VHH binders against q89az9. Designs and how they scored, part 27

Target 1, 320 residues: q89az9
Amino acid sequence: MNLNGEQKSAVLLALVGIDKAIEILKELSIQEIENIAKCMSYMDVISSITADLVLSEFCNEVRINKDQNISFINNNFIISLLKKVLGEHHAVLLLDKFKNQKNISDNIKKLNLINPEKIVSLIKGEHPQIIATILIYLNRNHAANILSYFEDNLSLDIIRRIANFSSLKKLGQEEFVKIIDNLINKYQNSMLNQQGIVTAVELLKLIKRDQETKILTKMFSSDKVLAKRIKTKMLEFSDIINLDDVYIRRLIKVFPLYELSEIMKVEKEEFKKKFYKNMSLENTNLIKNYCSKKIFISNDLIQKKRNNLLNSVKKILYNS
Short names: E, the ipSAE of ESMFold2; O, the ipSAE of OpenDDE; V2, 0.75 times the mean of E and O plus 0.25 times the DockQ between their complexes.

## First folded at step 12 (VHH)

Design y03 (framework vhh_surovatamig_d1; at its last look DockQ between E and O 0.87; V2 from the best seeds 0.00; counts 0 for: pae E 2.2 > 2)
Fold by ESMFold2, look of step 12:
Structure y03 (fold): chain B 320 residues (1-320), chain A 123 residues (1-123)
Amino acid sequence: as target 1 above (320 residues)
Amino acid sequence: EVQLVESGGGLVQPGGSLRLSCAASGFTFSDTAMSWVRQAPGKGLEWVATISGSGGDTSYVDSVKGRFTISRDNAKKSLYLQMNSLRAEDTAVYYCVKDSYDIWEILSQYQHRGQGTLVTVSS
């Protein structure tokens, strides 16, 4: 059985029912009651297999009813148990504590799914102790990736704070919940804003060309920032040749040379010349050598490579 | 009772310099790391810099690195921020914060902070 003693106790108390559980809990310390209640609050379903294993260990026999009931641990069970054992005041205090801990756990799961680069952008400007606390709760590989984005002195400070971390105190837990909630909200707002731009671009492409031009022209005069974001998102692959050489040089530094070679093999000479004048003779010769080889690349794969290049261009222009 | 009093702010042109001061009392200053934080108009608090109790270790947010220098005088119980090459983006109310490994102690200072010292960078 892969359950610790508190987990086994939580299962057993749920199986014996509220009246019997009250008798048992009254003989335990407040700390033991708190630990067991925490286990119960995190449990969802008790399978008949789990119940049988716990019962067998307790009395050396598997005990099941003919009905084979599955007990459901829920907030009403926990609330009733705590109120009858501890009194209403203490029960309310413990339930508030458990709510905060569950909220932290649930939102940390969400943060572990977010790209490390995005998390860095969300937490920059937070005090190093707050950053350190967030990293402690994240998956270790995820936290390590995030930490790698900070310069050495700040990384050292964060590591020092992680090494000296104590558990979250009650008041700190409440504030940490707010911090994590705000991070999730900032992420969601960022995604909604990006979707809004995509929607606006899709609508602009569907309306008449002369109306599209008039709207964009007026937008450039009244809201240059929004107009630039929309125009950048509307950028097409054919527009790359018209970029200033400064952006081409930045693109070459970031975009993999071997993928660029694959794209160049199928592109027109004018496109190739734009890039060649912005790169070293050594790299130019590498690309020209690749282009002379008889290597087939499917139409679908070429289009994917072209989209990757275009996205890199958009990233450079967006951050400029 | 911990008390932190900021001073030294003012109006300065872009590219100019200012030196902020923070007078500290009510704790053992020499054992305690200290931070500067700032709040631009209509924005939240941003961490700026941290210095160890001894003064030997410093860290900075990327946007101020190379332009700002945090320092301290433990005999005078004073914390300083030398701000050079100021930009319009540095316009904010600046606060000093007693550092802690407990986030509640940091966040309580964010909630119940004094007036701070206003730095305005304007052409």
Scores: ipSAE 0.510, ipTM 0.877, lowest interface PAE 2.2, mean pLDDT 80
Fold by OpenDDE, look of step 12:
Structure y03 (fold): chain B 320 residues (1-320), chain A 123 residues (1-123)
Amino acid sequence: as target 1 above (320 residues)
Amino acid sequence: EVQLVESGGGLVQPGGSLRLSCAASGFTFSDTAMSWVRQAPGKGLEWVATISGSGGDTSYVDSVKGRFTISRDNAKKSLYLQMNSLRAEDTAVYYCVKDSYDIWEILSQYQHRGQGTLVTVSS
């Protein structure tokens, strides 16, 4: 059983029922009550097996008979217990506090799983103080990666704000939760939309080309943004060689030359020519020299790099 | 009581320029960083720019870099936003915000924001 002492106490209090729990809690400090209540709030559901184990352990330790009914911890129990022990007002405040802390924690966990680039896109329009606050709660490495996407002056400001950070006050916590929730929702919505686009693209790829063209043309007239998103998503790496030179030139300006060189090493001559005609002789020679080297790159790594290039192209096309 | 009064908004054509002003009172202006935020129609509040109390440090949202300049006159307790090369997407109500290291102080201002000044960029 991986419950700590406070958690076990919470389970025991639930098992003894509200009336006896109240009597026990009256003997505890406010801080102890808060700690136990917090545990209750976070544990949500305890299995009968777990409860029995806790009870057995307790009975063994105190050498009392195992003659207690098993009750489950639920929100109603916690609320009732706290109200009786602390009064209505204090109970509500405490519960709100726990709720906010939990919400922050849960949302931060979600944010820690989102890639830095996406996080930046979500928060770039927020006030620097909000950005700073978010970064404070994120994993350090993740926060650092996110920070690296901001320009120097903004980064400086954010760091200054982090350095001057003390703590979130109650009202600040509530609002901060809302902000994070909103960000998570925006992220989720974006993912849903992305899935939809993927499905649409899959379908479009399965229909006749003429029909596809008609659909996309009409879509472009009615919803340019959606049409662009679909078109860009439909673009495959093999289509890059067919792009207008103007886009290749733009790509060359923004895509790292070294990475491009790695890609070119494994690509066909036609692909290389498409780029060489759109870059300087100097850069061409650099790539050629690199291609002449006997360096092994895994297929997986090559594919990743291809995807990077494709994504860069898609960005260029989308913004055109 | 902290008071911030924005002015200078109006109708401008794309590519045009506009200068916004914010008159501040009720706090030590020179010691406080200031920000501009904006709200486009149907969108949430967006941070635009921040300037330090001394005016020595400035930061901008990417979409306005090179076009907008935040400045201040501490003697006049005034904040400014010079907007050049205006675009349709710059259409918004612009608000002046007193910065703080407390997120609540920022958000409270968001919630209790004044009238702001409307900037409309249209041909």
Scores: ipSAE 0.825, ipTM 0.966, lowest interface PAE 0.5, mean pLDDT 86
ESMFold2 (binder alone), look of step 12: mean pLDDT 80; pTM 0.809

Design y04 (framework vhh_7pa5_2; at its last look DockQ between E and O 0.81; V2 from the best seeds 0.00; counts 0 for: pae E 4.7 > 2)
Fold by OpenDDE, look of step 12:
Structure y04 (fold): chain B 320 residues (1-320), chain A 124 residues (1-124)
Amino acid sequence: as target 1 above (320 residues)
Amino acid sequence: QVQLVESGGGMVQPGGSLRLSCAASGFTFSDTAMSWVRRAPGKGPEWVSTISGSGGDTSYADSVKGRFTISRDNAKNTLYLQMNSLKPEDTALYYCVKDSYDIWEILSQYGQHWGQGTQVTVSS
């Protein structure tokens, strides 16, 4: 049983009902009440098993048995309890506080799962103070990765703001939640759009090439951004060898050489030549030397690296 | 009371230039970092640029880097934004913002609290 004391207390209070819970809470400090209430607010459903365990532990201490699932989602229970104990005004304030904190926590968890590059794209238009605040709440490694995408002057400003950060006030918390919600929504919407594009690409791949070309050409004239997105998505790894050298040169500048070497080890000579003609002799020799080494790379890893390269190419093309 | 009054906006053709000004009062201007933020129609606010109190440090959004220059005259309590090579995408209401380490203090200034903004329209 991984529940802490406050959580166990919350479960017990829920089990005894509002009237008895009130009597118990009257004996507690405001801080204790707040802590327990917070725990309650974070609990959705308590299984009968969990309840039984808590009770057994309690009964082992006090010897009473009840078998019911407790739903804390009954916001009504918590609200009623807090209102009766703390008064309506204080209860509402406390509940709002808990809601905001939970929302922040939940949203931050979501942000921690989004790749740094995407996060940057989402937050780059925000005021540096907002950026700083977001970074403060993110996992440290994640925040550091995100920070690395910003220019030196902006990074300095952000770090300065982080260093001077104390805490979010109530109004600030509310606004922060809104900001984060908006960011998450933007992210989700972007994902939906991506799904649409994927579907479009799948369809386009199934139609005749002439028709595809016509559609994309017309699309390009009417919606250049969409057309670029689709074209970029349609690009396959095998198409890289057919790209203009200017793009290969750009790719070489941004793509890690060691990773490129890994890819080249398994690629055809034509692929290698396409890159060698666009890179320095020094780098070429480095890759050749690497390719001569007896190193085993799994197919899965190679595919991942290919995808990385393809994504880099797509990025270059999209921004061109 | 903090007051920020933006001016210098107008209509220009693409490639044109404008210089925005912000007259600040009600606080120690020289000790406060200042920012420009803009809001395009139908879009949320977008940070444009920030300058330190002394004017020694500046930062820019990628979208305006190389084209816009933020500056200040502390003796005149005035913030400036020189905008060159203007693009249609730069069309927005531009706000002068007193920086703070409080998010609320910043966001409350976006068009409602201390400044009404100055309209920049870039159109052929």
Scores: ipSAE 0.803, ipTM 0.951, lowest interface PAE 0.5, mean pLDDT 85
Fold by ESMFold2, look of step 12:
Structure y04 (fold): chain B 320 residues (1-320), chain A 124 residues (1-124)
Amino acid sequence: as target 1 above (320 residues)
Amino acid sequence: QVQLVESGGGMVQPGGSLRLSCAASGFTFSDTAMSWVRRAPGKGPEWVSTISGSGGDTSYADSVKGRFTISRDNAKNTLYLQMNSLKPEDTALYYCVKDSYDIWEILSQYGQHWGQGTQVTVSS
């Protein structure tokens, strides 16, 4: 894609090979070498398209030989280059610095893909300074969503700490890497445990009704949290009409009105009336207006939206 | 050297109250935000509450809000935690922590507190 000058330099040095890269780097300042090495440590594999783009720009300006081979940038290349240019001792020190920075960057990419509510559950017991540091590295919209789950005084404290954050020192960087790794491991184990709950639900649906009842009854007395999680996961869409109105009102506050309108268009009147009595006249009229329109919605799309609604119900019940 | 000594722990029945103290020395206490952290048996550290150096700004974990009150006496260099409506899940070893914007200082104190803390046990 579009690369800055330091990134283009990193690609070019990899393409010319370590022998020529050493000669080029000897002409650079230590700061310039650090900047290029940082770019190399953050880069993944170089595609042939990226290599051709960088070579074309270089050849156009200086008419260099296009026979230069396409190379693979990895940590072994960076290690070998730095050892030969800076000596083994200084190369090791610099590589440790960049390794921690790269690990943080890679793991932040993973954290940005995780649902904000799940991130909150993973970090809510951490000191506000740790939470603030995590949020500084996350995508701004993602961090804002996560902040919205914290009470006002804690959110104020976290924002104050973000505003006062300067940088990670080497020791803090090493420990922060461990914290981020632990968060990702907790998430992965939570997802494996969630799959276990799905499996348990599937098995419970397949066994005899009297055995199912006995197991759930005993589980409620010995592990109420697990029993509640399994029971909410067994919840079906048809059960929504039987919810207390307080849960319907909470659902309406968090579920997109436009998606609810699409669901209401295909649902029975008693289902619609359960929701209408729990919402404003304005929103009720918006939904009724949408339902009267001749708008096609595919069965696949409406089923996805029904599942989204059911999942929102499960989240509300899990948190209560 | 920074010294933080917790006291005031004990055994109490559910619904009871307890007040923890933390004597601080080795730094300018009045300029420094302070936190309480707890560690339940077999669990990692859990942040409980934070108070600003002046005492004007406080924050609490959701699990203790409305039940616990953090306070400080800057003349005595002492941090307090008033714990009301105690529950069995509040059973833990409680530590006071010198707050910092340096994440390494937080990490080295958080969950790695050197010292005994003060034990709070809530049981019937």
Scores: ipSAE 0.233, ipTM 0.753, lowest interface PAE 4.7, mean pLDDT 78
ESMFold2 (binder alone), look of step 12: mean pLDDT 80; pTM 0.816

Design y05 (framework vhh_7pa5_2; at its last look DockQ between E and O 0.82; V2 from the best seeds 0.73)
Fold by OpenDDE, look of step 12:
Structure y05 (fold): chain B 320 residues (1-320), chain A 123 residues (1-123)
Amino acid sequence: as target 1 above (320 residues)
Amino acid sequence: QVQLVESGGGMVQPGGSLRLSCAASGFTFSDTSMSWVRRAPGKGPEWVSTISGSGGQTSYADSVKGRFTISRDNAKNTLYLQMNSLKPEDTALYYCVKDSYDIWEILSQYQHWGQGTQVTVSS
């Protein structure tokens, strides 16, 4: 059983019922009550099996064989219990506190799963203090990656703010939850939109090219943003060689040379020429030298790198 | 009481320029970082720029970088935003914000927006 002492206590209190639980809680400090309540709040549904295990353990410890009915911990129970013990006002405050903390934690977990670039896009419009606060709660590596996308002066400011950070006050927590929720919602909405675009692209790929071109042209006239999004999504790696040199030059500036070298090692001469034409002789020679080396790269890794390059291209095109 | 009064907004054509001012009172201005934030219709607040208390450090949103310049006159307790090469997407109410290391102090200002100054960029 992986429950800690506080969690076990919470289960036991639920099992004994509100009236008996109140009597027990009266013997505890406010802090202990808060801790137990917090545990209760974080525990959604306790299985009968878990309850039985906890009870058995308790009975064994106290050598009391009491057959008690299993009661489930639910939100209503917690609320009722806290109201009776602490009073309605204090109970509500405490519950709100726990709710906020949980929400922050849950949302932060979600944010930790979102790629850094997307996070940056979501938070770049926020005040630096908000950015700093978000970064404080994220995993360190994730936060560091995100921070790397900001310009030096802004990064400095953010770091300064992090360094001066103490803690979120109650009101700050509430607002912070709202901010994070909003960010998550924006992210989710963006994903939904992406799904639509993917579907559209799939359909467009199945129709005749002439028809596709007509549709996109008309779309561009009515909704330039959507048209650009679709067009960029439709772009395949094989299309990179057909791009204007201006975009290739931009790509070369932002895409790591070593990664480009790895890609070029397996690509056709036409692909190489397209890039060599748009880069320095020095860099060209570096790539050529690399290509001459007997280095094994897995197909999966190559494909990943191709995708990276394609994504970079798409980004450039979208912003153009 | 902290008071921030924005001015200098107006209507300009694309490519035009405006200079916003913010008169600050009720706190030690020279010791406080200041920011500009804007809110477009139907959109949430967008951070624009920040300047340190001394004026030695500035940061900008990518959307305004190279076009906007934040500055301050501590002797006059005034914050400025020089906006050049204005675009339609710059249309918003612009607000001066007193910075803090407490997000609540910042967000509270968002909740209690002053009048701001309206910037409209339209052909």
Scores: ipSAE 0.823, ipTM 0.966, lowest interface PAE 0.5, mean pLDDT 86
Fold by ESMFold2, look of step 12:
Structure y05 (fold): chain B 320 residues (1-320), chain A 123 residues (1-123)
Amino acid sequence: as target 1 above (320 residues)
Amino acid sequence: QVQLVESGGGMVQPGGSLRLSCAASGFTFSDTSMSWVRRAPGKGPEWVSTISGSGGQTSYADSVKGRFTISRDNAKNTLYLQMNSLKPEDTALYYCVKDSYDIWEILSQYQHWGQGTQVTVSS
């Protein structure tokens, strides 16, 4: 890690403690204080190696305070420091500026971890300039993947806006923080809702069959969407043979033929017949040829592939 | 001062058509990209379509592709949205938006909506 002078100053000020840091900052210009405070606001932890390098660069015989490290620089430390140096009013204004920049950085890190297809679903209703601004701040490979989901004319518009982008101004940063926070909240609520469905399914599978049926029946009356999601999640592999042929044909289009062949090798003829009925003669013969071979497949691998097929079925049924 | 006045909304049956207009003043209309945005009951703003200043580049949200056509008449400083094959899901207040490369200028318009024009699609 190559630290610039402002970053080295931020590390040193954290190591000397708040009282001495205040004295040092009072000797600096307001611009220098702003730059150092920005560096501090982006720090979370400074390694012992980094601390040692900074200290050795500036001191002979200075003892390292092992109890103090950069992880203790938080909003309270920064607030106290700025209030003592600049006064309460100016400290609040400057801190709000740095908070926005840090919030954007932290939330962009989270967005870079979210599946591109999910991000598309979250942002598809936003104005193209808002989409363009989000993509500018994302990892380039991630942004490119997201762009691939948009129609050509919209993608062209977004690229044009990226090419003409200037930096976010103060008011734009405030609004961008709100947009990014909302996206993260929508994502997190989607994940919590999904966990609730999983929990409900686990509970329903454990209760008496007659009570399970009564609960699901009442749920279909009061909240059909929720009931459909729960019923779909409750599907077992044995239920696949009872599906309407339309869904089997959709499944065959999505699911890799080679994996289907491995599954078919161990399944009942009745199951095989259901699938053969819905596929081309060419593909049927490929599967029959694979099934005639003396190939051993472990029980663990077969169960994994059966689960993959079942999950594909669930995706098809939920979206239909 | 920028002024945008929407008109042309109304009630229509599913499958019907409407043509929205937006009269613009207070800026150089022909140099400026324009957008349509809608707000359904109980929902936030949803982008619908954008057209470049010249009219040569258009883009649409997936939900309206093939059904809506954005256009402009730079001689009359007027933006249009031809809405065909209307669905109940298209029911919303429709607003035109002066486009910008600065997201604050776009979002400030979202906070200070004018009258808009109501589109209602029902049997």
Scores: ipSAE 0.574, ipTM 0.892, lowest interface PAE 1.9, mean pLDDT 80
ESMFold2 (binder alone), look of step 12: mean pLDDT 81; pTM 0.827

Design y06 (framework vhh_7pa5_2; at its last look DockQ between E and O 0.36; V2 from the best seeds 0.00; counts 0 for: pae E 12.0 > 2)
Fold by OpenDDE, look of step 12:
Structure y06 (fold): chain B 320 residues (1-320), chain A 123 residues (1-123)
Amino acid sequence: as target 1 above (320 residues)
Amino acid sequence: QVQLVESGGGMVQPGGSLRLSCAASGFTFSDTAMSWVRRAPGKGPEWVSTISGSGGDTSYADSVKGRFTISRDNAKNTLYLQMNSLKPEDTALYYCVRDEYDIWEILSQYQHWGQGTQVTVSS
């Protein structure tokens, strides 16, 4: 069982019911009550298995075999319990505190799963102090990656702010929750929009080419951003060889040479030529040398690398 | 009481220039970093630029980098924003913000916006 003592206590209190729980809590310090209450607030559902394990352990410890009904920890139970033990005012304050902390924690978990580039796009418009605060709560590696996207002077300011950081005050926590909620919402909305674009692209691919071109041309005149997004999304790997050399040159500057070499090993000569004419002789020779080596790469891995290259191209085109 | 009064806004054509000022009082101005933040209609606040208390360090949002210059006169307790090559996208209410190493101090100011100064870039 992976529950700590406080968590086990929370489970037991839930199982014994509110009246007995109150009696037990009266014997505890305020800090202990707070800790247990916090655990309760984080535990939404207790499985029967977990409950049984906790009870079994408890019964073994007290040498009493009691069959107790399984109860669920719900918000009402917690609220009622805390109100009875601490009074209504203190209970509300404590609950609010837990709510804010949980919200921060939950949102931070979500942010830790978002790629650094996307995070930057979401937070770049925020005040440096807010950025600093967000970075403080993120995983260190993730925060460092995000920080690397900022200009040196801004990074300096952010680091300075982090260095001088003490803690979030109550009111600051509340507002911070709102900020990160908003960021998460923006992210989610962006994902939804992305799905829409995918659908649009799928549809456009199914219609006649002439009609597609007409639609996109008209769209470009009315909504350039959307048109660019769609066009970019419609781009396939096979289209890379038809791109203007200016974009190939840009791609070569930003795409890792070793990865490009891996791709080129399996690509047609026409593809290779398109890149060779746009890169240095030195780099060309490096790639050629690599291609001459007897190295096996799986189809799946190759496809992944192709996708990486395509994504890089799409990024370049979108920003052009 | 901390007071920040923005001025210098107006209507300009694209490519035009404006210089914003912020008169500060109620705190030690020279010891405090200052920022400009703007809010466009229907949008949330956007950070524009920050300057250290001494004026030695400056930072800019990417959207304004190379076009805007933040500066300050500590003797006059005044913050400035020189805006060149203005674009329609720069249209917003511009606010002066007192910076501290406390998120609440920043967030509280976001909750209690002053009058700001309106910048409108339109052809």
Scores: ipSAE 0.789, ipTM 0.953, lowest interface PAE 0.5, mean pLDDT 86
Fold by ESMFold2, look of step 12:
Structure y06 (fold): chain B 320 residues (1-320), chain A 123 residues (1-123)
Amino acid sequence: as target 1 above (320 residues)
Amino acid sequence: QVQLVESGGGMVQPGGSLRLSCAASGFTFSDTAMSWVRRAPGKGPEWVSTISGSGGDTSYADSVKGRFTISRDNAKNTLYLQMNSLKPEDTALYYCVRDEYDIWEILSQYQHWGQGTQVTVSS
């Protein structure tokens, strides 16, 4: 095990107990105490092998069974130690500092697991300094993926702030903790709501159609936002022809024309007519020319493209 | 003392325009990046726009891009926000802040340094 002297000291102090640790710490400088306390705050568990090595080095004897895990590093232990050594005022200040650093670390680990597109939706309204600070703490590949979603001038601003970043001041650290806690809570709430919506949709599809209609009608009057989310999640590809023309026009503006042409080639004339009346003559002619060609597209590929179109419709309806 | 005084707010109809001003004193304005932040009723602070000390670099929140223009006059120590095509969603108290000095406090707290200037878009 390649522990430095501060890490060895942290292990030893945890093992000797609070009364003896206090006496040892009183012989140290404030800086040395802070360094050791930081090491202790990061050490959640100490193996019996690590404890044996440190004790053996200190007294040249092995005293602890190698099969036992020892945990002397918890909040109650370090709180008691620091209060007795430094006094309550200084202990509170130091503990707050380490709590903030640990909170940031823990929540950044969670953010590294979240899809980049979702993170972009959570942070796109934040100040560029906040975005830059989040990206600095994320792993580099994840941060790069997230950055690619921003437009050029914002990305430039964010990169400049990253390049000039040195560290968070105490006030900035406290506020950053609040910001990342809020982001994690918003993400978790959105995920719970998505699961609940999926469950509700599954249940509504299994009940009788007339009861389904009654429930959705009453829900539109009492909770319009929830009702719209459920109805858009229930949409099927066959429902697209029944959409109001304003949504078809919005869909045409954002959906790739080539991919739309491939879908139109295999669809019924009524479906095509719905789209043609909502697009330019030039784009209509491009699609008609594509549809007249003998181009083979596999059924699996067509089905995937139909799903992509349906998902674009759901996105438009959800955001409206 | 550092002092930032916002003005130019008021009540306008949707689609209208307003120009906000921020008079700055007590620091080297030309060296300091500046931001506009707003707080809608019952909501926390939201970043609107930022401008560099020189005025050469600007950035905008997506919700206001293309409608709002941030500018500054370093000779007059004054920050501006030209707001066009105003929407009811733009209704808020607007604050000017020094980007790297004050922004953490105002973005993270319900309280702010100054009184701000109220913009109301309705009727």
Scores: ipSAE 0.000, ipTM 0.405, lowest interface PAE 12.0, mean pLDDT 76
ESMFold2 (binder alone), look of step 12: mean pLDDT 83; pTM 0.835

